# VH-VL binders against o60147: the designs that were tried, part 10

Target 1, 175 residues: o60147
Amino acid sequence: MLEKNKYLYIFRHIQTNQVLLSQGNVLKKTALFQLPYPLQKPVAPNGMRPAKLRKDHWVPLLKVEFPNESMFQSVFMQLLNYRKYRSVQPLTSDLLKLPIPVRRRKIMRQEVPNTIADLADILNKEKFPENSVRLQLSDKSDSEYADWPPSVQIDSEEIKLSRGFREKTTVDEAR
Key: E = the ipSAE of ESMFold2; O = the ipSAE of OpenDDE; V2 = 0.75 times the mean of E and O plus 0.25 times the DockQ between their complexes.

## First folded at step 1 (VH-VL)

Design a9 (framework fv_gimsilumab)
Fold by ESMFold2-Fast, scan of step 1:
Structure a9 (fold): chain C 175 residues (1-175), chain A 121 residues (1-121), chain B 107 residues (1-107)
Amino acid sequence: as target 1 above (175 residues)
Amino acid sequence: EVQLVESGGGLVQPGGSLRLSCAASGFTFSSYWMHWLRQVPGKGPVWVSRINSDGSSTTYADSVRGRFTISRDNANNTLFLQMNSLRADDTALYFCARVDEYSGYDYFDYWGQGTPVTVSS
Amino acid sequence: EIVLTQSPVTLSVSPGERVTLSCRASQSVSSNLAWYQQKLGQGPRLLIYGASTRATDIPARFSGSGSETEFTLTISSLQSEDFAVYYCQQYNNWPLTFGQGTKLEIK
């Protein structure tokens, strides 16, 4: 078949800032297995808990376009590996001192900067051609969490967010 | 218990086609990434193709791209490999195998028994 | 593609012996390496993943170590059921690749 799968779609939770990676522009329920905490339904009014998949609670964080499927697969696997290593590391004594709900909130809030830093680290270690990887962010200030290699081109246009994050922009892309 | 059972292999002439099936049981099939691998007797396994949980993403080894198609039927817990334009070097025992999507790591915790494919020449 | 080279190709050993199998990668694979056991007429069985983590129901005599390009599988006291072919696999880079195998046979 034709080469596809050159796009990586990254979503964030509107309340907790937890991050989910997707190979498609529509987030699937199985992506919730990326979350370290037990799934809960319904989502608590307090957004400190990982949610069952409610598409209205997840918004685009960034979209990465690779020149081919092989580069996409390499980066996607490495990014998942970085997330796995981070999830199994022992918690610091400072975090262990905190009540569980406060601890979880602090850990979850760091997923956005951590994911962006991990992506940049991977891209800095790979030997990719200049301007071969294109990033499009919902909030361009998030690119400041890392230093990007010459292989990366950051799109000047942000991913458009609807009012109150109610519009499912990925549905329009899915047709 | 987790089980994967392959079927559909056989003897075929060069240029022919075969469709392999893998029947899954003992786990939530729709939650897992699935792969096809093949092995020539006396040699190590060779990766062929993979498919994500909902079937929206597929990847192929360079040697089979354009000739093989991986697909799945989550309602019936079945994985498929459609093989077209078969060559003598496609002769092997074909395995389906399961990976954990959450971990994102493509190591295989369960494999089937394999189904033999022989392309005569 | 990353090439995995296993050594030795064949090892003749007696039950009760300590056995060490090696796997070398042509490029760093971090700790993203798995080990499988395959017996004649059977599909592979996962022994170790993440270079050193034992899979479910795998006996404690099996242990893995190493990182980057150098990996080792150790069987501390070989049992009669351990005579098989052993394969390493990397899952750090696409395409996924396996070693050529190490065959353990009775002396």
Scores: ipSAE 0.000, ipTM 0.488, lowest interface PAE 15.1, mean pLDDT 79
Fold by OpenDDE, second read of step 2:
Structure a9 (fold): chain C 175 residues (1-175), chain A 121 residues (1-121), chain B 107 residues (1-107)
Amino acid sequence: as target 1 above (175 residues)
Amino acid sequence: EVQLVESGGGLVQPGGSLRLSCAASGFTFSSYWMHWLRQVPGKGPVWVSRINSDGSSTTYADSVRGRFTISRDNANNTLFLQMNSLRADDTALYFCARVDEYSGYDYFDYWGQGTPVTVSS
Amino acid sequence: EIVLTQSPVTLSVSPGERVTLSCRASQSVSSNLAWYQQKLGQGPRLLIYGASTRATDIPARFSGSGSETEFTLTISSLQSEDFAVYYCQQYNNWPLTFGQGTKLEIK
C-alpha cells in the first residue's frame, strides 16, 4: 500500500476559510465537489463552487497520517458525512437575521473549527490504538478546537504552508 | 520474498555506542512503519522504538529515550538504531520488524533474525 | 504498561493433541492482540492478529479467540513442527508489550 494513500490533507481557502479534504498532498479538481454551492462563474470568495480549481488559493490546514488506507477512507467518508449533515441543518435565528452574503461568510468561517472538531469526534469514536494516528497542524493552536483521543499523536512540528500542495521533502525526492 | 536482516551488533563496554542496521528487501520499504525490538534469551520480546514510513515520527520506550535514535534511509531500504550510552541491561538480541500494511496496527508480520548486542565491562 | 501473563509457562504435549494457550492482560486491550510463534534461533512468526484473525499462510489448525483481557490460542492438532515458544502481544496501548511466553515441548 502506497504511503500517499494514508494521508489526509485538509486545505483551507486563504480568503473564505472554506475547507477541502484531500487524499494525499495534492489537491485535485474533484475536491471542488465538496463545496455546497455549485456555480460556474462566481469566485470562491463568494462561497460558491468555482468551475476551476485555483490551487494557489488553498493552503494546508492539517495533515493526518493513518496506519492504512482503510482507516483513511473511513475517516474521510465520515468527515464528508458530517459536513453534509451540517449543511442541511436549520439555520439559527441569529443567522437568519443576517443578509445572505454575510450569513454565508459566517458559516464558512466556522468550517475550519467545525472540521477539526468533526475529525476529533470521529477519531474519538474510532477505537484506534494509542499514537496510531499522527496529526500535524499548520497552526498548533488549532488543536485546541477539540479534545483528541489517545490514538492521536500531535506532531510538535507545524506544517509548512504551501499553496495547493505539500512541498516535496528530501524523502519525497528520493522516492 | 520479504526479508529483514539485522547487523551491527557486538560487544561493547558500558557507556559505549553501537549502530544497528536492518536491510529490507522484497517489499516497498518506504511504505511501511518499522520497529526495533529486543529480546533477552528465555524472555519475551520488548519493544524499543518505532518509526513511521517517512521518518517524520519516532517513538521510544522509556528505557531507551534520550539514548537511542531510530532512523531510516528509504532510498537504500535500511532501518537504523543508533544506541548511545549503552548499559548492561541493554544486552539483548535486537530485531527489526515490519508493521502489517493491512491492519496498520502495531503488530509485526515480519521479523529479522536479530543481531546480538552485549554490553559488558 | 499492560502486563500480559501467559499460561502455562511450559506445556509438554504429544503430536496430535489439542493445545490451548492462555494470555491474560492486566487491563483491556480490546481485540488488539497478536500471537507469535518463535522457534529456536529464529525471529518470531506472526500467527494471529486482531485476537482471532490468522495471518497469511498460517495453517488452519491455529486459531485465536478472546477479547478485552482473556485470550486463547488453540492448536487443534499439534504437529511436530509446532514445538516452539508462543508469545502474545498487545498493541492497544503504549508501550507495546509481550507475554513471557509459553513453551511447547515434546512429551
Scores: ipSAE 0.016, ipTM 0.620, lowest interface PAE 7.9, mean pLDDT 87

Design b1 (framework fv_lerdelimumab; at its last look DockQ between E and O 0.02; V2 from the best seeds 0.00; counts 0 for: pae E 10.5 > 2, placed apart)
Fold by ESMFold2, look of step 5:
Structure b1 (fold): chain C 175 residues (1-175), chain A 121 residues (1-121), chain B 109 residues (1-109)
Amino acid sequence: as target 1 above (175 residues)
Amino acid sequence: EVQLVESGGGVVQPGRSLRLSCAASGFTFSSYGMHWVRQAPGKGLEWVAVISYDGSNKYYADSVKGRFTISRDNSKNTLYLQMDSLRAEDTAVYYCAKDEFTGLYEYFDYWGQGTLVTVSS
Amino acid sequence: SSELTQDPAVSVALGQTVRITCQGDSLRSYYASWYQQKPGQAPVLVIYGENNRPSGIPDRFSGSSSGNTASLTITGAQAEDEADYYCNSRDSSGNHLVVFGGGTKLTVL
């Protein structure tokens, strides 16, 4: 039996720029648990996690095509660990001077560049075969947050879907 | 629906060993850290050990360090606690508990019902 | 080493408000989480982070913190709230170690 391609889907929140990772092209409600509640008080005493998943608030950021599930699982779990590790690190003195709501939003706005840099760091270390991983972005300028290894081929086409990674059926659009 | 089921408790003599198991279902076991927490009869909760999602990191309470070993088999969705050199002070109900992340969190969203270990002459 | 201190017992009249406190040096840097345990049952998470309730926990449960102290507040206490309550957090050493408070028995009069 031949192994199927595996996709990593990454979403961005339209208002906060928080990031969620997904194995599927549609977010599950449990994806919100990826947004860590702060372990250290100065970050966000009210929590950074929305109360519910509003699927219309999450748009494509990027997707990554892997040739097999083993490569996908390795990268996916490392990304989750990078995010958690970053969320528990001590804050800088400059951040600690800010009011808590401002501090929280500034930290959340770094999630996109941090996630992209983390992904590239993982892929640089994994020693995958050349051109074995295909990356597609909603905004190609976001690739500037990192230097990509030879294993990554950046798709020339941007993701143009406004509310997810799945195209609507032609029946629905005819209405 | 998350379920955690502990087993392997019983009555043993001091100095002997027991192995506890925790069968997990209703979530992707290999994505989460797992903990053991114990409660002596009539006493409070005491954290025992944690293992990271992939088994690469393990931490123990000082009271059990060097005697207990936490492990996991992600292919069987099972958490283990190997308990060697048992003492009377180890008598407790042992709970397995799910971490909300990879083993870095300090709180547990789901608990099993526990298994009783009694260490007695 | 790092301890979380809770009063061993507290009482509240039915329908009144009660606070259960948890103190420790680690709480200056880390949030507490709170667990309810009824006799013969496993603990149940009621508050995590500073003031977040898992699904199914009544809104009469809330959390707060100040300095080295975390508090669990039950507004309008009901008979079913009678239980032991535990806080937990990280220890002050900065490791991944977890520490629990000694527990508080809540009696609803």
Scores: ipSAE 0.005, ipTM 0.534, lowest interface PAE 10.5, mean pLDDT 82
Fold by OpenDDE, second read of step 2:
Structure b1 (fold): chain C 175 residues (1-175), chain A 121 residues (1-121), chain B 109 residues (1-109)
Amino acid sequence: as target 1 above (175 residues)
Amino acid sequence: EVQLVESGGGVVQPGRSLRLSCAASGFTFSSYGMHWVRQAPGKGLEWVAVISYDGSNKYYADSVKGRFTISRDNSKNTLYLQMDSLRAEDTAVYYCAKDEFTGLYEYFDYWGQGTLVTVSS
Amino acid sequence: SSELTQDPAVSVALGQTVRITCQGDSLRSYYASWYQQKPGQAPVLVIYGENNRPSGIPDRFSGSSSGNTASLTITGAQAEDEADYYCNSRDSSGNHLVVFGGGTKLTVL
């Protein structure tokens, strides 16, 4: 079994583009608490938060390998704090003019680039040793959402996918 | 303990039909996709079909498409394979396999012991 | 449909290391899993993903991947490791299919 304590995985919902953070490669039910909206039926996007964790609805966005668990924990907590901060910020006048469902969708679509930018910002502030953090993306183009510090080494290989046969929508359809 | 038990195998003539069953226990059956995999005598493993957790999605190998039908009854924790228009080349041990998905990796974590289907004149 | 290719047979001396390789275009995009099958028995999962080992599988089993290949390595082969080994992955055709390699018969000398 691969060591998990120093690995950050970020997952993206294939329909809503919502983001979940995970320690290790196993997405846990507790990750659903990261979502700002209450758990409601039916499954997202209508409920904003799925009643149950549907792992087949989430695809990996990126993987980060840290030198140790302490560094992982620091970055993980900061990412959560950044998310909370954004959730309590006043909505812009432009967003307020939109119907609530449209507004929610627009906000959710920004989660991926915002999360990537947050990660880069946090890593820039932490000033870890050069090439000590390894970043692997499912889509290399996503690295363009941020300027990365010298501590980050971007992997030339993209994250691989799985079959995803739990439901009608499969993991590979996200690409 | 997870258990998968196949049944329904036997000897049939070409052109006939047969229905296989797989009884599942030890896990929440309705939460997982299920597969059929077969193995001809002395040959390798061949994937046959998959069905989603709620039965809403089904996929088949080209070799069985149009002849086989995968289904499930979640209230009975049972997986089925309806085999129509059987051919000699369908002779094999048929395994049911549980699909597991961690969010990143997908694999067959549990297999049944298999049931033998023999198609001969 | 895409194919996964394996050597039909390999041999290893007791206590030595052997690598079984699976090759196919689908492996560029999808993870592989490996299954051990002994005569008269059902397949057993031994490795999945990059290098994940299920509980109960000895640590002498490991996995790796490179390009369009996936490999199963047995470091310090034991007599009980003699078996057929199959790789598995998603079919690259995008038709939601699954594909197995042809299998490799491992003989422990």
Scores: ipSAE 0.435, ipTM 0.814, lowest interface PAE 1.4, mean pLDDT 89
Fold by ESMFold2-Fast, scan of step 1:
Formats: C-alpha cells, structure tokens, sequence
Structure b1 (fold): chain C 175 residues (1-175), chain A 121 residues (1-121), chain B 109 residues (1-109)
C-alpha cells in the first residue's frame, strides 16, 4: 500500500462508463461509495458491509504517477471533491428535459469526459514542476477531453492491467 | 407556486376511449419529464407512463402498453393521456406528477389532485 | 419486475415512535422515496433518497436503508400523521420503470 501511494488508478465500467478512483491497481469494494449512481448499493444486506464489487465489469481508464505522496493525496482528494460537487449542483436544462432513465444514462456516460476534464483542471490549478506527472491511458484519444499543463507527460506506454484489476506481468500472446 | 390540475375523467363503458389532461403552472414545464400514476378505489398507487420534456421519449407500464398514449403540448403547458380499449381494471383516480432528479435520487416532488375514471357497463 | 412489500397496517400511540418498512430486491440497487396520503387527497413527498426531507416536512420524519429494506421512521407521532404511506423505487428488471409498495395504513391511537 505504501509502495502504491504515488499512483492514481482510474477505472471505468464497461457498459455505463461510470468512473471509480483507486489508490492501487486493485479496486476495493469501498470504491463503490464514490458513485452518485451506484450499480450496486454500497451497503450490503444487514447493513454495515459494503456490497461486493464485480471486478470483471471494470477496466482501466488511466493511471497517473506523481513524484510523491503529497502531490498524489492533494490531487486524489480534489478529484473526489469535484465528483461530490457535481452530484449536488443543479442539473443543466438539457438533462432536466430527458426522461429519468435516459437522463441517468447520459449523466453516467459523461463521467469519463468529466473525470478527465476535472483531472486536467486540478493539474492546471496546481503549480507542479514541469514534466513531473506521468499519465498513461488505455485509449489515447481520451486525452483530447482536456488541455494539459506543462507538468504532465502523456506516456505512449499501454496500461498493463487486465479486466478484473489483475496486473499483467506477461504478454498474453494467445487469444 | 407549482400547481398541476387534472381533468377529463368520467364514466365510460369497457372498450371505449377517454382522454385526460393535466394543466401545469409555476415551473418551466418544457424543461421537465412528466408522469401519470393511478390509484384504484381503496387500492395502492400504480405507475402508468412517463414522457420526456419534448415528447420524443415515452415509456409505459406493461399493463397499459399498446392501449394508452402519453403526449404533451409545451406551448399550452399541458400533459395528456389517451386511454384506448378501456377495461374495468383501469378504474382509478389518475394523477399527473412532476419528476425531479437531483443526481443520485429520482422522485415525484409535485402531484395533481387527480381525476376519477370509472370503467363500468 | 420486482414488487415492493409493505405491511398493510401499523398502529402507534400518540407521541411514540413507529417504523414503516418497505422490502424488495430493487432496493438493493436503488434508493426509495416515501409518500404520505390522507383520505381524499393526493400523495405528498415526505422523504426522498436515503434520508432527505423536502421543505415543509417536519423533522420527526426520517429514512434509512439497509440491504433490500428501506424504512420510514416517525419519532413522536402526532395525530395528523395518520395516513397511508407508500414507498417508491425503480423496477429491478432493468427497464427503469417505477414501482410502488402496496402501502401501509398508519393509525395514531
């Protein structure tokens, strides 16, 4: 856990595009508490235990490497606050015009662009050193959702996490 | 002040048609989805249908699908329910309800007073 | 589609606490909202989501949720609380249809 405290992993749901943030390459069930539109309630039957996380439904979206834990914690906390802020703000007139089911899907679908934009906004606001933050994406086109500050290097290297949050240590040549 | 006023209820024979109206005021009608909910005498609430702000999307309960049509006229701030092929089990007070969504939660923040539809031979 | 189950009736003495429950598989995935209905009147929203009160609803009304169960609690029941109470949530069929519980008649003694 200490070795991973400078990495931020962001995952997306394969169907809904809902986003979860993680301090490690393995999602914990408590990550479900981040969702404003949970696929599962975060509280299990009989109350005090979070619902089980279905790991095969989540894939990596991006990974951010910070030079130290302090920078990681600052950005991670601000991203959680941005998500919380969005959940309590008035909905746009365009969203209010949609039927409830369509509205929810539209909001969930926007979590990927919104999270990427929020990350870039936070990094633009912070005065981190040039080229101090490394960004790895599963789909490089997702970087186009935002304008990145000089502190960010976008890595061409592919994220090595498989579905279900397993880190790939060997190349899977057989399909 | 938000107000919803239903009208058009009455006594009709089985197999016939009836059209309900809901006049809305006190909010920007064209910006919200609207629902119809019914309640048979002495029974509980049953959801019937929903329509999007512009009328382009509509969803129905299985019990009324193919027989009822929800529509709206945003220029008149009015919601409609066209009820065809009426059955005795459609006898109920029909309420129109304004939907509200605050991110995580979906609920009906305002209801009309209802209009009674009686399907009887 | 999933039905929401409520006890048909419950009684409480004036000034005492009563809990009304709503149970169904859809409540594992979706939050409930609660409506009060007095004879001859339209329903009135009293709680939405886990435990949110609209303006004008007394603070003696509260909500809670655990597993497949949602609860409405009235702490210090008053005579005017005598009414039918309905829970509401999404259908677990995935069609995002709306479902109501069968309703609970609260009698304040």
Amino acid sequence: as target 1 above (175 residues)
Amino acid sequence: EVQLVESGGGVVQPGRSLRLSCAASGFTFSSYGMHWVRQAPGKGLEWVAVISYDGSNKYYADSVKGRFTISRDNSKNTLYLQMDSLRAEDTAVYYCAKDEFTGLYEYFDYWGQGTLVTVSS
Amino acid sequence: SSELTQDPAVSVALGQTVRITCQGDSLRSYYASWYQQKPGQAPVLVIYGENNRPSGIPDRFSGSSSGNTASLTITGAQAEDEADYYCNSRDSSGNHLVVFGGGTKLTVL
Scores: ipSAE 0.005, ipTM 0.479, lowest interface PAE 12.3, mean pLDDT 79
ESMFold2 (binder alone), look of step 5: mean pLDDT 91; pTM 0.936
OpenDDE, look of step 5: ipSAE 0.035; ipTM 0.583

Design b10 (framework fv_lerdelimumab; at its last look DockQ between E and O 0.10; V2 from the best seeds 0.00; counts 0 for: pae E 12.2 > 2, placed apart)
Fold by OpenDDE, look of step 5:
Structure b10 (fold): chain C 175 residues (1-175), chain A 121 residues (1-121), chain B 109 residues (1-109)
Amino acid sequence: as target 1 above (175 residues)
Amino acid sequence: EVQLVESGGGVVQPGRSLRLSCAASGFTFSSYGMHWVRQAPGKGLEWVAVISYDGSNKYYADSVKGRFTISRDNSKNTLYLQMDSLRAEDTAVYYCAKGEYYDILTGFDYWGQGTLVTVSS
Amino acid sequence: SSELTQDPAVSVALGQTVRITCQGDSLRSYYASWYQQKPGQAPVLVIYGENNRPSGIPDRFSGSSSGNTASLTITGAQAEDEADYYCNSRDSSGNHLVVFGGGTKLTVL
């Protein structure tokens, strides 16, 4: 079993590219609370937080292994804070000029690169020991969204986690 | 291990000044906003002030605005609270608390043990 | 300034479940954090975000939110859980950056 407090998993929605953070390889329903609720201020676009967790709609984006629980906690908290901060920022004038559906899509599409960039920024600030943090990506090209500090070792192996938050099997690979 | 150690508390007369310090260790101090929170005897927690990770932004509770000054020395991993024009209602245990990266956010994951400030004539 | 309201006191029998609720306009926009404070001790973070536990916090502690409320739930209360619990969030009014609830004294029977 993977240690919950040692591993950070980031998932993305296959349609909206929304991002969820997970303490461990199982995405819990409560993770949906990370997404803006339409009634929150500022008013979030409708549909940003689904009512139910559809496991088949989420795929792993990346996995981060930390050397200890303390380091994990620090980074996890900061990631949540980064996202929260962005979610409450006023929309730029450029965004406001766009039709609502287009605006929503544009915002959602930025969640993946923003999250990756946030992670890199946080890790740069933390100044962890060299190669103390292991990063695995579902798509290696996603690592290009940020410059990574020496503390991060990018694993050549892809995440062995499929839709539904299970180890990849031959059946899963066929999807 | 994260440690926050407050100092500088004591007994002081109304109108006087006192300076509190908080020594931080076990984390990258310069990367986090830091807060002061106080608790009057037998009362609840009251947020006092926050300073951003680089000291560029400071915010205060209305109850202390204009009288208290929060500051930090990142080279010394130390947070400060300069308290001027002290009042009896300022009597409290003062905690330093580790905040978040953004000073506008409000999480505290670590607290010091606090230092008691008593303002009495 | 924005306010967060808590019941001043609640009780729970050993092994039973208790929910402590915090209410305020700020909670519509911001996450709540929950702190446990025992007599003579500094507060300890027990829940942050929606439902995240710091290291060392038992899994019997959980968090939830709905509308303008946030809740801390202890499932299977233990004697050591007797303490004061405070919620906090950002002040939506802008006058204060941070606001605390008044605290809830939890008695374990």
Scores: ipSAE 0.367, ipTM 0.815, lowest interface PAE 1.5, mean pLDDT 88
Fold by ESMFold2-Fast, scan of step 1:
Order: structure tokens, then sequence, then C-alpha cells
Structure b10 (fold): chain C 175 residues (1-175), chain A 121 residues (1-121), chain B 109 residues (1-109)
């Protein structure tokens, strides 16, 4: 049976602070297409193939529990839309003045605050019952990147990863 | 319950235009991407176009690019496909389908029953 | 652009296992979804994102992926499984385009 998923996991890269969205606590290779800047050099010309997923380089940023699958899907998709929108915006003049490596590092560093702000914005636009959305953060101070609606309850419990997430430290090409 | 109902199909001569509609109910239409998929008689499925949840992003199959326009009215829960400069090879049943714009890998979870477009002289 | 290739027909005896395959370069980067279509009906999503089943899809349906190939397996085929099966995935160019395989007609003997 298909388990109706009501959990959103967001992971951050330990070196670059880039973030990945996941429909569960297992990262899939396809999540790499969310990245505007590949962690590793693309294999194919024009950067169309994703880099290898090093699961040991990703740690949980936050976990959200929604009341049902429909609300999860709505928020998840809107969050992906926000990330896509940000990826095609013109670079500011301040960023264009920086050397390419410095510029990319600065842009990547902003993914954590931007993703948290986007999530809060989406949740403020939706009508959810009070305390119906449960948010767990690896670092509670990251909640300060946004103002949260009354529908959100912030928990301090450690985020548990599935056995499948820790099963392999790299993505097997056979998957 | 989710329902998608297509309308606007019919018989039309080459070079003419048709507009298809898809009425959606049972889900938050404004939160989801929408697709048009067609199937010529006795042939397989062919993807036609996609529109993002807010209508800001659109993509088309090369076979229809420049001739077809996808649009939506979130206030009416309705998806549209404007088909201009129709060709005999556009003859097909046209399906409205619910699917992610940015993560197509979640699949097309709901489909309408389809509306037949026949382009003939 | 990328193409997805399916065998046009396959047969299976009632109660036996059948595997339908989809092959293309895009499958090295993207998972396939699978659809069942019976005559005169709209397609029905049976597997998405490699091996996830939508609510209401029997557990005899499963998916797998290896290299440039995705597979739909039906374990213990039933008469009602007789249908056309289509795979789809993203175009390898990364343009958010969708491509379908040509379809496989499954006959249950």
Amino acid sequence: as target 1 above (175 residues)
Amino acid sequence: EVQLVESGGGVVQPGRSLRLSCAASGFTFSSYGMHWVRQAPGKGLEWVAVISYDGSNKYYADSVKGRFTISRDNSKNTLYLQMDSLRAEDTAVYYCAKGEYYDILTGFDYWGQGTLVTVSS
Amino acid sequence: SSELTQDPAVSVALGQTVRITCQGDSLRSYYASWYQQKPGQAPVLVIYGENNRPSGIPDRFSGSSSGNTASLTITGAQAEDEADYYCNSRDSSGNHLVVFGGGTKLTVL
C-alpha cells in the first residue's frame, strides 16, 4: 500500500549550506536537481546529470509534520516553486562584483535562511488549524529567520532518520 | 473526491482553432501544477504542456510550441488549452492531468476522462 | 531530446509474475512513473518515483530502477491487470519536459 506521506524533511549540506527537500527521511538522487549549484562537477556537458549523492554530507535541518497528505503536498510544491523562482532571479550588482567562488559561497549560504523564510511565508498564507503543524529544528535558533503563524508548534526533539537514510553513504548508480 | 472534467473538443478543419477547458474539483486547484496529455487514436500517450500552480511558468512539447497556449483561472478552478493552427496530426483525445510542475516524479495522480479533437478536411 | 523505449507487447499466465521494462538515458538521472490504461478509459497511476504505490493500488505492483532501465513488476498477475502500461519520466535536457514510453500491451492468458 502507498503510505500517505505527511512529513517534510529538509536537509542541509555540511560544507556549503545548500538545502534539499525530501518527502521522507530518505534522500533520493532526484533531489539533487533542486540544487542551483552542483556540489560536484556535472558529468555531462551543460550540467544535465546530477552529482553523486553523498548521504554522509547531509544533515537534517528541519522536519515538518502536517495534518494530512494534501496539506503536505500543497506546501511541498509551493516550496519547490519558491526555490525555482529564486534560482532564475537576476544577480544583484553587489553579487556580480564578487569573484565567482566567493559569489557562489555567499548565495549557497543564504539557502538555509531563504528556505526557512519561504516555508513560513507559505504556512502564513494557508489556513491551518492552531497548533496543527509540528516543526522540529536541529538548531532551534534557525526559527528566528521567520515569523511563524499560530498553526505552527515548534518542538525541540532530535530529528530521527530512517534506517534507509543511514544504510548507504553514497548513492548507488543501480538505484 | 478529486474530479477533472474536460470539454471543448470537436471536429475542426486544418488551420482552425479550438479551446479546451478542464474543470477541477475536490482539491486546492491553485496549489498544483496541471498538464495536458494527448493520445491519437490507436497510439500512445504524448505529453503536451504544463503550467505551474500560479500560472507564471509554462512549457510545451516541441510538436505544439508556438501553436498551443496553456493557461489557468484559479478563481474558477479551470485549466485551458488554446489550440491554434491545428493540423491533422493533432487529432487525439486530450486529457487534463494533475501533476507537479517542478517535481514531475510524483506522477500524474488524477486524470480527466478526456475530450476528443478531430482535425480533418 | 530523450526517448523512452518499451517492448510493444508481453504476455503472462494468470497467477505468474511479469516484468515490463522502460529504457532511456533520462532514467540514469530520473525515476520513472507507471500508468495502467484499459480500453476507453483514462490512464491510472500505479507507481511513481521508482517504487511508490498510490492509495488503492494492489501490492502486487512494484517498481525498480537500474542504470538506464526502469521496471514495473506484477507478481501474481490477475485477469484485471490486462491493459496497456506506459512509463514516463523527465526529458534529460532538464527543461521540465515530460516524455512517455511507447506503451506495452499486457495480455493475461
Scores: ipSAE 0.005, ipTM 0.474, lowest interface PAE 13.2, mean pLDDT 79
Fold by ESMFold2, look of step 5:
Structure b10 (fold): chain C 175 residues (1-175), chain A 121 residues (1-121), chain B 109 residues (1-109)
Amino acid sequence: as target 1 above (175 residues)
Amino acid sequence: EVQLVESGGGVVQPGRSLRLSCAASGFTFSSYGMHWVRQAPGKGLEWVAVISYDGSNKYYADSVKGRFTISRDNSKNTLYLQMDSLRAEDTAVYYCAKGEYYDILTGFDYWGQGTLVTVSS
Amino acid sequence: SSELTQDPAVSVALGQTVRITCQGDSLRSYYASWYQQKPGQAPVLVIYGENNRPSGIPDRFSGSSSGNTASLTITGAQAEDEADYYCNSRDSSGNHLVVFGGGTKLTVL
């Protein structure tokens, strides 16, 4: 009955495909700080970051179950770090040739595959016990963005929730 | 137990330089962004600078930009503030503060006890 | 820069409820955190991320926000709550990641 901080919840924006990480099954307003801000010059106060958290715009991408809080905290912090590091890297010349709105949309559309690849890279390096980490995806084909270590068991059932990770008892059988 | 211990404060003349250090223990220093915050005598808190967990990203308050440099040595669990071209207005207690998650929350959950910098002729 | 405004002083009778406010345009988009500072001591985080209390902070401390205003509420104020209280948040200009309010001196009568 008690919830524990051994679950990683990852959300995707329904329009932009931006990604937010969460310790809980409901996003907090502060999660928006994970999104890039224009660091060198003001473009707008929020840049690629929405001004408000619209919870109806964020849907489940994946959920990771860790056997304990220590493993969760290690992976969560590393994942945030990978995303922050990527967000401050210089843009490629191909991206710089694009109009700013097009460039931003292209960058944002890579957040799902990049986040999944980052997660797998961290898990490959962490040397966790075989099958100790359970991964559940909203779209099983997203697992193909990375090679997963033996520590990861990919759940055969997809997440079938429209607004968050909570469900009472029912799993939708639709594909 | 998380500890942050500042050192390197003192009295210095305007235009001179000073380097502050903050020794960190009790947490994985290399996983967190670190901040400097100062407080002039009888005044409020003023944010000074932040450095990302790996040192790759640094931001400064306008009042110190171009004069102060934040840095870190993760192998020594130490945060630094190089303070050049010091002014009387830089007189303050300087605090080292820990961010919570790679600078994603504004909450500074641990602070040092501070080191006093006095800039006077 | 000072984007966050706090009243410089507030009083509360022992055992009563007090609210300390923090206003700024950045608070429409970003959460405030709250710090307690007693004379001669470093600040202590009491509320972060809307209404989260760090371990060791009494449950009489709570936070809330609406529009451009964040509030720290102390219910059942105790003598030891007498202190300066600061809010902070992100700077909306993008050149300062963090900004503090000017502080509020809470006097417990």
Scores: ipSAE 0.005, ipTM 0.514, lowest interface PAE 12.2, mean pLDDT 81
OpenDDE, second read of step 2: ipSAE 0.349; ipTM 0.796
ESMFold2 (binder alone), look of step 5: mean pLDDT 91; pTM 0.940

